# Designs tried in a protein design chat: VH-VL binders against p40099. Part 2

Target 1, 211 residues: p40099
Amino acid sequence: MATKQLLRRQIKRVINALDYDIIAAESHTISQAVRSLIASANSRRVACYMSMDKGEVTTGEIIKNLFQDGQEVFLPRCTHTSESKHFKLREDHHPHLIFHRMSSLKMVRDLKPQGPYQLKEPEPHIEESDILDVVLVPGVAFDIKTGARMGHGAGYYDDFFQRYKILHEGQKPLLVGLCLMEQVASPIPLEKHDYSMDCIVCGDGSIHWFQ

## First folded at step 18 (VH-VL)

Design z3
Fold by OpenDDE, fold request of step 22:
Parts: C-alpha cells; sequence; structure tokens
Structure z3 (fold): chain C 211 residues (1-211), chain A 127 residues (1-127), chain B 112 residues (1-112)
C-alpha cells in the first residue's frame, strides 16, 4: 500500500472516531483565527468550501463571518472538463473544480445535496470566480513543518491551483489550509504536482506560515 | 481467489429471528464495503443493506423494508459479515447473498456495484 | 428510489446472433460532474448467484468476453451480446447505484 493511502486511512480512522463536539470546537477556533487572518490581509475575495457531515473542519461559521465582514464568497463545484469545456491539464478529459460566487448567506444555506454523493454545490450557471485573494483549503492531512497538504486523492485542488496560475500569469491566491489537530501529520510525501499551503490554521488556534 | 460463503439460512416462523453469516476470503476483508442482496423465489434482486469498512466509520445503511428489523455487522478478525434478521415476515423469504461492493478510486461516499457474490443462503419465513 | 425497467422480459435469439437488452431508469443516473453513469449489468444463470458484467454502464468486468458490451447514458441503457453463445443463456439484470441501489426486473435470454 502506498504511503499516502496508508496515511489517509490512518487519519480517516482517527477523524471518524472523533466526537462531533471536538470537531465543532476546533472548527470554531479555526473560524476565529481565519476571520482575523482575512481581516489582517485585507482580503476581499475568498474561496471556501461547503463542509459536509464528514471528518473535516466545518465551515459554516467561516462562511457566515465572511458575509458579515463584507467579503465576496466563493464555493466550489466539482465538474469535468468534458462538461465545463475548460481547458485540459491532461491528455484526456478530467475532473476539476470551479468556484462560484455565492451572493448571500441565504444562497449558501439554500444549497441542496445533489448527485450520487449528495454534495452541496453551486449551480453551474452561477458566476464563476476570476481573481481570488484567499482559498481556504480542506485536506486529509497537513504538515505544519513544511506546509504540505494531502488531499483526498482526486487532485481537485491541485488542478485548480495549476489552472489558476495558468490563467493569471503565474500568480496564485493565498492558500490557507484548515487543519484539525488530528489531521496534523509529518512527513507528508509530495509529488511534483502537489501544492503546499502558504498558511495552515490549526484547531488549537495556531497559525503556521510557510515561505 | 475471492470467495464469499453464506450460512445460517433456514425455515423460520413469522416474527422469528435468524442470523446469517458470510465468510470472506481471497481479499483484505477489512478494507471492503459489504452488502446483502436478496432474491425472492422466482423474482428479481433487492438490495438489503450494507456496512462500510471500519476506516470509513463502519456505518450501515438499510433498505426501507428491512430498516429497524435487520442489522448488519462485521468481524474483521474473522473475515465474517453478519445479517441479523428480527421480526421476520413472509415477504422476507428469499435467497440472501453477501456481496462485495466494487472498489473505486472515488473518495466520496456513495453507493456501488457488486463485484463478487456468494452462492447465497435460503431463508424461508412461513407459518 | 430510482425505478429500473428492463425490456423485453424475455428474449429468444439464435446462436451467433445479436441479443439486445434495454434498461431504463426513472431518472438519470449520469453524474455530469464526472461524466459517469452509475449503472451495472449482471448475468445470473440458473442456480447461481449474479455475476457482474459491466459497471459504469460500459466498462467490462475482468474476464467478461468481448461479445458483451454496454452502452447508453442518462436514463437509457443497453446490454448487447454481439454473438449469442450457448453459455449466455441466463437472466440479465441492470442495476443503478446513483442512489439507493435498485435492480431492473430482469431479462431472460434464451436460444431460439
Amino acid sequence: as target 1 above (211 residues)
Amino acid sequence: EVQLVESGGGLVKPGGSLRLSCAASGFTFSDAWMSWVRQAPGKGLEWVGRIKSDYDGGTTDYAAPVKGRFTISRDDSKNTLYLQMNSLKTEDTAVYYCTREGDTEDFWSGYYYFDYWGQGTLVTVSS
Amino acid sequence: DIVMTQSPDSLAVSLGERATINCKSSQSVLYSSNNKNYLAWYQQKPGQPPKLLMYWASTRESGVPDRFSGSGSGAEFTLTISSLQAEDVAIYYCQQYYSTPTFGGGTKVEIK
């Protein structure tokens, strides 16, 4: 079994065993830290993710705060290049993310589970993001020593980051990993296509910056 | 070679209980999501329920007709899947198959197809 | 639940001829986000459990002969046996796994 696969299992097992109260508490702490971080950076266009009832940092409070503070909020939709007609980063059509602007908190709350995985995603016709200041990034595990992030394996975010750089002359938004304490791991093996985080916000409120 | 062997079927009266077992071999059982599918005599196939791997929380899902009456469990140390059937009804009469859900690279939780099946065990509920 | 409907209920085909089985779902089982159809086909011979033939509508399971092929998308699917062999006599089922798994009623394939 590959190292990453084993680590994913390990982390997933630990997270699944956690009480929701623990996740909620850590998520709250992270939300406060993220709010301060975004304010300090004077970030206006923020990409987040819709957390599901899964072992990840919940983002409801983060999203609420973003709207309250007047940021433009974007949420991701999983799509495929055959559907979106966006350019391919591989030889064949492949999955990728599109971030859509959520105009209000109500709009976010009105999102309904769809598809075989019952994901809460923006509709395809919703305005797509252009320039982003910050992307709040989910992960299975984070290395707070190096900034490395291990995703779920599909490469959605790495694809997006690469795609973004291509479209914006090599520039990318600030990548901020949201990390439960139980998701802290080291080392995390990185491949050439993997993107490290610029910052990781942990469940204990600690913020780790990387050069 | 992947093998699934069901046991525990038999005749039971309405309101009775049975416990089915499925012995698995030829693959890493603890990693697999497992399902039960049943087939009434001369009829089609009906999904009964499933249990995820422990790594995925070991959660169970059930079809509406059996929810609250049937319980799926597993013992990874014994490579065995179980189906506890309580409050049995005549309409529960069927051959019960244990199945392995197909393995995909999909990281999302969803439903799957069934790539391996046991020979099945017959459960007859009759007064 | 998604209802699966197969047609015909029974099919008699001469040896070496094409057999075509249809399956319709009450709603689309195509997930546009990954462009996959959550549809499988099974073969069940008398006294035997079902055997997986196809998944993702058209991906052939390992060991399944090339004469078997799956096609279709959305809510309409077809299993084709290009040249029916004696060993292909069986009941064939479609199954969706876009939501709670449900099966078609089955199609009995016989030799004419």
Scores: ipSAE 0.419, ipTM 0.810, lowest interface PAE 1.4, mean pLDDT 93
Fold by OpenDDE, look of step 19:
Structure z3 (fold): chain C 211 residues (1-211), chain A 127 residues (1-127), chain B 112 residues (1-112)
Amino acid sequence: as target 1 above (211 residues)
Amino acid sequence: EVQLVESGGGLVKPGGSLRLSCAASGFTFSDAWMSWVRQAPGKGLEWVGRIKSDYDGGTTDYAAPVKGRFTISRDDSKNTLYLQMNSLKTEDTAVYYCTREGDTEDFWSGYYYFDYWGQGTLVTVSS
Amino acid sequence: DIVMTQSPDSLAVSLGERATINCKSSQSVLYSSNNKNYLAWYQQKPGQPPKLLMYWASTRESGVPDRFSGSGSGAEFTLTISSLQAEDVAIYYCQQYYSTPTFGGGTKVEIK
């Protein structure tokens, strides 16, 4: 079994065993730190994710704060090049993310679980993002020493980052990883297509910056 | 070689209880999501329930007809899957198959298709 | 729950001839996000458990002969046996796993 697969299973086991109250507490701390970070960076266009019930930093409070503070909020939808008709990064059709503008907190709250994985995603017809200032990035594990992030395995975010750079003349938004303390791991093996975080916000409130 | 062997089937009266076992070999059992599927005599197939791997929380899901009456569990140290059936009804009469769910390489595993099946064990509920 | 409907209920085909089994789902089992059809086919011979033939509608399970093929997308699917062999006598089931798994009623394939 590959190293990443083992690590994913290890982290998943730990996270799934956590009391929800712990995840909630850490997520609250992270939300506060993220709010300050966004403010200090004067970021206006922020991509977030709609968190699942378990297994990652919850983003409800983060999203609420973004709307309250007047940021433009974008949430991701998993799609496929055969559907989206976006350019392919390789010869075959492949999955990728599209971020859509959430016009209100209500709109976010009205999202319904859909599909085999019951993801809460924006509808395809919703306005897509163009320029983003910050992307709040989920992960299975984060290396707070290097900024490395291990995703869920499908490469959605790495694809998005690559796609973003292509579309925006090599520029990318600030990549901020949201990390439960139980998701801290080192080392995290990186491949050439993996993107590291510019910043990682941890459940203890610590913020780690990387060059 | 993957092998699943069910046991524990038999005749029980309505309202009775029965515990089925499934012995697994030939693969890393602890990594697998497992399901029970049943087939009434001369009828089609019906999903009964599933249990996820431990690293995925070990949670269970059940079909509506058996929810509250059946319990799926596993003992990874013994490579064994269980189906505890309580408050049995005549309509529960079926061959019960232990099945392995298809695996994935990514974080989102556990598709409800079944790549390996046991020979099944017959449960007959009759007065 | 998604209802799966197979047709025909039974099929008699001469040896070496094509057998075609149809399966319809009450709603699409195509997930647009990954462009995969959450549909499987099984073969069940008399006195045996089901055997997986296809998953993702058209991906053949290891060891399954080439004469078996799956096609279709969305809510209509077909299992084809290009040249029926004696050992292919069985009941065939389609099954969706887009949501809570449900099976078709089965199609009995016999030799004419």
Scores: ipSAE 0.210, ipTM 0.760, lowest interface PAE 2.1, mean pLDDT 92
Fold by OpenDDE, look of step 18:
Structure z3 (fold): chain C 211 residues (1-211), chain A 127 residues (1-127), chain B 112 residues (1-112)
Amino acid sequence: as target 1 above (211 residues)
Amino acid sequence: EVQLVESGGGLVKPGGSLRLSCAASGFTFSDAWMSWVRQAPGKGLEWVGRIKSDYDGGTTDYAAPVKGRFTISRDDSKNTLYLQMNSLKTEDTAVYYCTREGDTEDFWSGYYYFDYWGQGTLVTVSS
Amino acid sequence: DIVMTQSPDSLAVSLGERATINCKSSQSVLYSSNNKNYLAWYQQKPGQPPKLLMYWASTRESGVPDRFSGSGSGAEFTLTISSLQAEDVAIYYCQQYYSTPTFGGGTKVEIK
């Protein structure tokens, strides 16, 4: 079994055994840190994710704060190049992410679980993002020494980052990983197509920057 | 070779209880998501419930007709799947199949299609 | 729950001839995000458990003969046996796994 696969299982096992209160407490701490980070950076266009029930940093409070502070909020939708008609990064059609603008907190709250995985995602007709200042990035594990991030294996975010750079003349937004303490791992092997985080915010409130 | 062998079926009165077992071999049982599917005599197939692997939380899901009465569990050290059936009803009469759920390399492991089935064990609920 | 409807209920086909079984879902089981149909087909012979034939609507399970093929997308699907063999006598079920799994009522295939 590959190293990444073993690590994913290990982390998943630990996270799944955590009390919801622990995840909530860490997520709250992260939310406060993220709020300060975004304010200090004067970031206005922020991509976040709609957190699932368990297994990652919850983002409800983060999203709420973004709207309260007047940021433009974007949430991701999983799609496929055969559907979206966006350009392919591979020879064949493949999955990729599109971020859509949420016009209000109510709009976010009104999102309905849908699809086989019951994800709360924006509708396809919603305005797509163009320029982003910050992307808050979920992960299975983070290396706070190197900034490496291990995703769920589908490559959605790495695809998006690559796609973004192509569309914006090599530029990318600030990539901020949101990391529960239980998701801290080292080392995390990086492949050529993997993107490291510019910053990782951890459940203890610590912020780690990477050049 | 993958094998699933159910046991524990039999005759029981309404309101009674029964526990089914499924012995698994030929694959890494601890990694597999498992389901129970039943088939009433001369009828079609009906999903009963599932249990995920431990690293995916080991959580269970149940069909509405059996929710609150049936409990699925597993013992990975014994490669065994269980179905505890309480408060049995006549309409629970069926052959109960142990099934392995299909697996992919997707981060969403485990799909509700069933690539391997046991021979089944008959449960008859009758007064 | 998604309701699966199969047609016909029974089918008699001569040996070597084509058998066609239809399956309809009450809603689409195509997931646009990965462009996959969450639909499986099973074969059940008398006194035996079901056997998986197809998943993702058209992907044959290992060991399934080439004469079996799955087609369709969205809410309409078809299982085709291009040349019916004696060993193909069975009840065939479609099953969606887009949501809580549900099965069709089955189609009995017999030799004419």
Scores: ipSAE 0.359, ipTM 0.790, lowest interface PAE 1.4, mean pLDDT 93
Fold by ESMFold2, fold request of step 22:
Parts: structure tokens; sequence; C-alpha cells
Structure z3 (fold): chain C 211 residues (1-211), chain A 127 residues (1-127), chain B 112 residues (1-112)
């Protein structure tokens, strides 16, 4: 939408101007809050993401902590229904995400940039996720009053959540948005296929729960 | 409706400097990723470099032959793209085109095709 | 960098006949994760700048006549002009954008 795209641009401009020290400090605070959240929820199977160079919460410390604490760690790979042979959610073949189990921190550190976007992703042959307890979710902006999330516009995570529900009898993992303070925005309009977060962990360490 | 007009070309001695400008109209310049592409007389096309929109970080990328010598900048208030060329060599002789990258998506940062081109401005580097 | 090779270097075709231009990349420019070929075609008429014809290998740019079509995937691509017109006399370039952009050497199309 026009208003959603304008908000996305405004937030991206702010985030891309941030000093890396600010992003690093907020990401460290978030990593500690996430670690406590996962421990208190007795969660075992955690999906995370490989953070980009800038423009979002960095996840290196989070991933390291997950392995140190004995969690099963899953990372995403962008794919297409024509390649993956997963079912289509629309008439034509389309992009989607698969999460893959990472057996060690070394395996994560050895991932190489590949493709036109130089993404660090698991290889396709690696075991796909099944049941997940927690998914740590990136976004451009989050509404800490409602749980709304604005993604980058491709719909990868919303597609994954819908797939997960279809495959798991309507069950859904805990959806935890990771949010720099500068990514807090209100209101964020939701569209019919947008998923809201169950909680949002912010750069100041605060945790906001919904429903 | 989209229009790109280059200026600032001319004759320069090796080791000299020159600054090219590109005036843009007919689209929202501040949203666009912009490139320079050059064409030596009677030869093919060679990408020189690009600059992203401010909200995508305003970062630049350069082809290896020009990295460290050329600088791309933009002034969104004037809808103008610039190419500062320093330490010019005879092999930099070319028509320089201002171009707009098409279909830039917000999710991933990559390279794209060039949907609009200016008329070009000739830069001749000779002693 | 990905090297783009075009063939033939030049091509003479009678008015109304089919012209076929080939482009080969030194590695695949298909990204299987989105099923897109990162390839574009340009037309450059004498004394003019290049003009975009095709992108994503087979998508025709707005305003480009239907006689132009693109095909191929991976590392081999074809631009076809189904019925050559006088105004189609030009040099045609392919370009990949899978990585740092590079162009083919061009194919000159003339009337026989």
Amino acid sequence: as target 1 above (211 residues)
Amino acid sequence: EVQLVESGGGLVKPGGSLRLSCAASGFTFSDAWMSWVRQAPGKGLEWVGRIKSDYDGGTTDYAAPVKGRFTISRDDSKNTLYLQMNSLKTEDTAVYYCTREGDTEDFWSGYYYFDYWGQGTLVTVSS
Amino acid sequence: DIVMTQSPDSLAVSLGERATINCKSSQSVLYSSNNKNYLAWYQQKPGQPPKLLMYWASTRESGVPDRFSGSGSGAEFTLTISSLQAEDVAIYYCQQYYSTPTFGGGTKVEIK
C-alpha cells in the first residue's frame, strides 16, 4: 500500500543512519532478554535468522547463546515452490521459506554468501524443521501496542506461518518480534495475510505481550 | 516523461579531473537507484558504478577499473546525479550515460537492469 | 565477473523475416530460489543511447513491439525479432545483473 510503503521508507532511512554502536548495544540487550524468555518458556526448538549487514537486530550473539544453552537452532533458506516441491498457497508457483536445523555454531559460522543477494543460508539437503517452539522474527517495523509487524514486502514469514499451521493441525509456534527502538511505529496497518507477533522484544530490553 | 540529461563532458588531459552532472525529471528521483554506464567510441557498454536511494542507505558501488578514482553522489533536492572523475586515464575516454535501475525491491540489496538512459556526454582523455 | 558472449557479431536479415540473437553467460544467471533469470536486452540505434527491450529474460518493457521476444534460461538466452522492420536496424546488447553488471559485446542487425 502507499501508506505502508511510505512508513517502510521512513523507518529504513532512520535505521540506515544509525551508528553501528547503537545497533550493537540494542542487539546485545535484546539477546539477553531473548535468552531469559527462552529459558523461562522452557523452549527447545528455536528458529532464528541470519541478520543482514545493517538495518535490523543483529543475531550473532542470539545464535551463539542458543547453542551454548543446548537449544536446537533453525535458520531460514529462501526458496521457490517449483524447486522445493512444497505445496503452493497460490495458483502459480511462488517464493517461500524453509527452516533447516543447524547442528553446531561452526556450521553457522561456515555458511558462505551465495546467489545474487549474497545470502548466508543453509544448504537444501540439511534436515528441515518440523515442530518449532519459538520463531524469532525480523521486520522493518513493529507496533508494540498491537503486535503488528511490517516486513520487507515479500511475505516470506507470513507464508511460512500459514504453511506451518496447515502442516500442524492449526498449531502455531510462539512468534517473537525482534525490534530496535528505532523500529517501533504506530499504527502499522495489517493486510489479510499478515501475522501479528505474540510478543515483541525491544532494544531497551522490554518485552511486550499480546493476547 | 522520464528524462535524464547529462552535462559536463569535454576534453581533459591524463591525470586531470572532471565532474559530470545528470538532471532528472519525470519520476521520483529520491526513490531511485542511479547508475553510470560508459561506452568507448565504437565499443560496447561498461557499467561504471551506482548510488542507492537515501532510504536504502545511499551507498555506492564501483567497477574495479574506477574504484578509488571516481565518486558518485546525488542531490535529491535538485534531482541531480553526479560523477566526480579524478586521475583520468586515456582508457576512460567514453560517452557516459546516466541510467536508472529498474525494479529495485526493498527486501534484498542486489543489482538490476537499466530502464531509462540519458543521451550521454562525451569525455575525451588525451595528451 | 560474469562474462557475456553474444553471437553472431553481425546479422543481415531481409525485411519481414526473423532475426535471432544469442547470448551466453559464463555461469548461470538463474536464481532458483525465486525462479528468475537475471538478464536484460537493450537496443541501441545509431547515434542514440541504449533502450531497454526485455528484463528477467522474457518480460517485455512497456512500449516495446510484440515482435520482440526473449527466451532461454540459466546460461543461454535468445532475443527474437519475429518480423524485422526498418526501424529495428541497431546493435543489440544482453546484460546480466546476477552480480556486478556486465554486457555482451553486441550484435549488429542490418537489412539484407
Scores: ipSAE 0.619, ipTM 0.851, lowest interface PAE 1.8, mean pLDDT 91

## First folded at step 21 (VH-VL)

Design j1
Fold by ESMFold2, fold request of step 22:
Structure j1 (fold): chain C 211 residues (1-211), chain A 127 residues (1-127), chain B 112 residues (1-112)
Amino acid sequence: as target 1 above (211 residues)
Amino acid sequence: EVQLVESGGGLVKPGGSLRLSCAASGFTFSDAWMSWVRQAPGKGLEWVGRIKSDYDGGTTDYAAPVKGRFTISRDDSKNTLYLQMNSLKTEDTAVYYCTREGDTEDFWSGWYYFDYWGQGTLVTVSS
Amino acid sequence: DIVMTQSPDSLAVSLGERATINCKSSQSVLYSSNNKNYLAWYQQKPGQPPKLLMYWASTRESGVPDRFSGSGSGAEFTLTISSLQAEDVAIYYCQQYYSTPTFGGGTKVEIK
């Protein structure tokens, strides 16, 4: 717990100091590796994320490539079990993610910042995901030796993976971590509810498989 | 025990400059987001600006009336928040409070409430 | 900016009686995705800085007496002092943090 917080702060400091051109170059390299991975896996239904302004792999090119290559694209919306009426994983109502189908690149580009955090998210009425082949997963740090992921601490993705497994008889999609080279760290401690990645795609274009 | 102590207030002519300091103790200052809030004599509260921790990007935000004239900075080695006030106007006359933003349970970075306040320092612009 | 309007401007209440302060925002400050109202209440006693009382509309700050409670959702909020004590004489402010922070104009509470 203490060592996890220290590592998170150390990695975030490094990433926040990176020149944008470095992030852009690594993100481009990652986008090409992801494109090849998805093609080789014959994946059709791909969940991605809308990258923040800084501090992570940018996903604009990835999303563009997904549409160009004919994949079904899903983007996340933060919600709450009291609003969504999805089942709870804890005693009290709590936050969780829903992925929604984006029908076109234009639909993604038309998303506007909303709410107190100015997030670009799908509208609630848009078709929700069911079966997913691949989920592209963000994080603060990734362990390329074990597949461990350190998130921002809120547990949204781990909640989604657990929720997905409950709904699909224990099955899960391929979990692909997207990692700037500066986000590689070892060891990353795993806790009871943490999900590890099936593979990690790094800023140098390397793909590390764990299954 | 959280303590915030402002200093540097005083009488300044219009167009002048003044630098306020806020000495912090009793918490990990480098992790905190800090704000300035002001209160004109006999009037209500007005947010002036904030600075995030370096960990969260170190960015600043300012209220429209002060943007371009006021600069917020911090020195984490001294546990001190600063407000550099330039091109002062009579409407800048107020007690200036150093405040700490409260933690949120939300995943994303946003705006917050102010859980600790200093005693304030009075800035009077012009006679 | 979100405009915060408080009512009344001043309120005189007998010791031990209930005091009710209203706050209205120009738009909803409820974020449905986390089911939270981005609203705080502050108490400012004469000659003192403001002190946080409530956040997320109804969560009491540590050390605040349980006679203080917050209610409401969306765009209309209430701070209630269930049994007014002499030490509660102050000006009370609401504040939204759904966007760039703004404060209400204040409500002065006095003993009648």
Scores: ipSAE 0.527, ipTM 0.813, lowest interface PAE 2.1, mean pLDDT 90
Fold by OpenDDE, look of step 21:
Structure j1 (fold): chain C 211 residues (1-211), chain A 127 residues (1-127), chain B 112 residues (1-112)
Amino acid sequence: as target 1 above (211 residues)
Amino acid sequence: EVQLVESGGGLVKPGGSLRLSCAASGFTFSDAWMSWVRQAPGKGLEWVGRIKSDYDGGTTDYAAPVKGRFTISRDDSKNTLYLQMNSLKTEDTAVYYCTREGDTEDFWSGWYYFDYWGQGTLVTVSS
Amino acid sequence: DIVMTQSPDSLAVSLGERATINCKSSQSVLYSSNNKNYLAWYQQKPGQPPKLLMYWASTRESGVPDRFSGSGSGAEFTLTISSLQAEDVAIYYCQQYYSTPTFGGGTKVEIK
């Protein structure tokens, strides 16, 4: 079995070689499926991610639909426990993920790339999320047989999920992985700190539910 | 042992073209982000441009002074980095270094430091 | 672009004495999300390419002697050679990689 690192490289090479039109088409299909899923679940508070130019499901249409349908939209910001003053999950202060409420589609569109990572993130002063119904989760690869997700390696989302459960008495939002067909992989090894998805939405429009 | 060996430098007239090569060994070249940094005689260091790995899309970035004139490319099958220099100017005269960008476990990184450097190859643009 | 300014331009220090090189950035190169300073130091001896000494402002590259240390945060940084050795004669450069890489003008360190 290949290591996670090797798999990440393999998947990203494939994704980076994909035509933009393919990614766009799959992302559109995923957007439609996600819209239906959220509607059927009567979800109102939805965390999403601001997609970058390449390498993952684009979320522009998803975000647009969320606002149009009246959901509250939250986008992530990478921060540090020394800055956020959130409790530590490690011995020392460490990076972690916070979600901030986007008040409008315009607000999202006005986000500018910042920092050494050139990420489009909400400003620190923006209202932080509390209760979430759904988190749309990015990934490098997804196992549609088990619900396993392989992230980029930093553990931001896993940290967030663990943090969320601690803060909300063991409860967590519905975790929905957004998966290009080229990101489907099996098996994906899981470690103790890894969270599996409750649902994976694929580029072909298929929706996979997990226990 | 990591090694970077530049070649292709020489004397060229203004308006001319030159192609530099950098042969890499001692590491997985295909995984590395690579940059060119130049140093005019008796002057400081100036970043020229870079090319990412295929892992991260193989995209390129250039410094403003060389944008539109220089092109960075790579051949992973040959472990070689290239710098195509067109429309050369006298101010392009410098030792050109092939450099590897540091590899951190930070997957979000947009920029890096340079952990390995070649010996450099001199490019002289003069009439 | 972030402008890097080094001081002094030249420094003469006696063998065994402390050498201090300063580097200032036109804006902070501290990233709050990971609390890291995107600052590196290089050593360049005559006829040689630059050699990486420090990254993240204060982390020594492998093989770099303990007498070299980096300090500072935000927009002000310092490279210190606690006890200058003959082999330390070189030009030292700071470099930020918070954004498009830029180098300081260099500091020439000589033996007094």
Scores: ipSAE 0.411, ipTM 0.794, lowest interface PAE 1.1, mean pLDDT 93
Fold by OpenDDE, fold request of step 22:
Structure j1 (fold): chain C 211 residues (1-211), chain A 127 residues (1-127), chain B 112 residues (1-112)
Amino acid sequence: as target 1 above (211 residues)
Amino acid sequence: EVQLVESGGGLVKPGGSLRLSCAASGFTFSDAWMSWVRQAPGKGLEWVGRIKSDYDGGTTDYAAPVKGRFTISRDDSKNTLYLQMNSLKTEDTAVYYCTREGDTEDFWSGWYYFDYWGQGTLVTVSS
Amino acid sequence: DIVMTQSPDSLAVSLGERATINCKSSQSVLYSSNNKNYLAWYQQKPGQPPKLLMYWASTRESGVPDRFSGSGSGAEFTLTISSLQAEDVAIYYCQQYYSTPTFGGGTKVEIK
């Protein structure tokens, strides 16, 4: 078993064993820190994710705060280049993320589980994001020493970041990892196509910045 | 070589209980999601239930006809899958197969196909 | 639950001839996000458990002969045996795993 695969399983086991109350508490702390971070950076266009079950920082409060504070909120939809007709980063068609504008908190709450994974995703016809100031990034594990993030293995976010840079003349938004304390790990092996975080916000409220 | 061997089948009266076992070998059992699928005599296949790996929470899912009556569990230290069947009905009569769910390489938990099957064990519920 | 319907119920084909089995789902089992069809095919010979033939509608399981092929997308699928062999006598089942797993009723393939 590869190192990353082993680490993913270890982290998943730990996270799955956590009480939801712990995840909720850490997520609350993270939401407060993120709110302050976004405010201090005067960020207006924020990509987040719709948290589902266990295994990640819950984002309900974060999303609520974004709307309250007047930010434009974007949520991701998993798609495929064969569907979206976006340019390919690989030889063959492949999956990738598109972020869609959520007009209101109600719109977010009205999202319905869809697909084999029952994900709450924006509808394809919803306006896609252009420029983003901040992307709040989920992960399986984060290295708070280096900024490395280990995703779920599909490369959705790495693809998005690469795609974003291509479309925006090499620029990328601020990448902020949301990290439960139980997701802190070191070292995290990185491949060439992996993107590190500019910042990691942890469940204890600590904020870690990277070059 | 992957092997799944069911045991515990037999004749039982309606309302009775029976516990099936499935001994697994040839793969890392603890990593696998496991399912039970049954087949009534001369009929098709019916999914009964599933148990995920402990890494993925070890949760169980059941088909509506058996929910509340059947319980799936696992002992990773023994590489064994179990199906506890209570309040058995005549319509539960079937060959019960232990199956391994295939790996789709998806990071999300969903549903899967079944890449390996045991030989099955017959459960007959009759007065 | 997604209902799977197979046709025909029984099929008699001469040795060396093509056998075609159809499977329809009550709703699409194509996931647009990964462009994959959550559909599998199984072969069950007399007195044996089912054996996986295909997954993702058209991906052949290891060890499965080339004469077996899967096609289709969305809610209509086909399993084809290009040249029926004596050893292919069996009941074939389709199965969706887009949601809670359900199987087709099976198609019995016999030698004419």
Scores: ipSAE 0.170, ipTM 0.740, lowest interface PAE 2.2, mean pLDDT 92
Fold by ESMFold2, look of step 21:
Structure j1 (fold): chain C 211 residues (1-211), chain A 127 residues (1-127), chain B 112 residues (1-112)
Amino acid sequence: as target 1 above (211 residues)
Amino acid sequence: EVQLVESGGGLVKPGGSLRLSCAASGFTFSDAWMSWVRQAPGKGLEWVGRIKSDYDGGTTDYAAPVKGRFTISRDDSKNTLYLQMNSLKTEDTAVYYCTREGDTEDFWSGWYYFDYWGQGTLVTVSS
Amino acid sequence: DIVMTQSPDSLAVSLGERATINCKSSQSVLYSSNNKNYLAWYQQKPGQPPKLLMYWASTRESGVPDRFSGSGSGAEFTLTISSLQAEDVAIYYCQQYYSTPTFGGGTKVEIK
């Protein structure tokens, strides 16, 4: 996938040039738009991610707002089917995500960096998600014309969505991409197994819906 | 064919400074993450520090013994890696290798192995 | 820092015989989320810089002969030379990259 690799590098250069204050301002605007979206959708069970230091929308305010508004909050843990004993989607064991219920904002704030990438993830024993209403989805780039998403290449979210549909009779949660204005790109190459967003919330507060 | 050629080693007194260069060829230098690794005479290997490609942020990481004294930089237009060494100590005496990190296309910003090494340049810190 | 310990310090092996080199880390270098061991092996021949042999514990670098193999997981690893050749006389180092890189102390392989 040379083409996707080149596009990821291209977008990363733009994002790495961004001032922290720009990322913070856009992330705040996105958090307000997401809060309104969740209220309007009457959503109760929301999966979010723990944002990295750089290169994406920050999620601290979003997570705080979810708890304040009485939502059930779920955060992801990267794992492997050989460890988790969850079913495989391919012949060999492979990486995948599990979302775990976070009982409080304090529990989230107490998460410790783990592993070679120092990720803040729930511990394995914590209650796993079942039905989700909304999943807030990270990415490197988003196509606001089509809903296409370019991830970092590991396929964790696409694997999770496929796994979710198998477990829930083909149903899926609302997929909401969180996008800095500088992450907007078109066209984004799509592969057969790539999931598109139901909507994309951008750094200017705009919400783009797809069908 | 990948080539890494260090230069700039020599004799320096404690407290002095020295600047090492590493000329790179045979690969796209601007895409690569580069490290310095040193080996004291008759001893094992010790990682010194790393610099990432500019499009991955251009950030540097250093081993604790050299933090604040050593600075790694790169000039992509010259395909050259640099190590500026200040406040040198006798325990900094070593052969200094420039190295390339392999498999830097990961989803997350992590650490890697060293797939290509230069011939090394000797730095001697002695009164 | 993750401390890497190699044994033995030196090893004398007859030509054509098996050589085994052990490497132990002070903590696991297996990342369960991707099921990979963050462990590499290097060969350093006299008067030469180190050369990469293995990465991800058991993946052989291009151009490395099949007689070299890596095994182990978690915190204990082995480099095996199935049939020692004269050109294999060298010092061998293990290295972890689970966190800030550290190397083992080396194992010198000699002909008996």
Scores: ipSAE 0.499, ipTM 0.811, lowest interface PAE 2.2, mean pLDDT 90

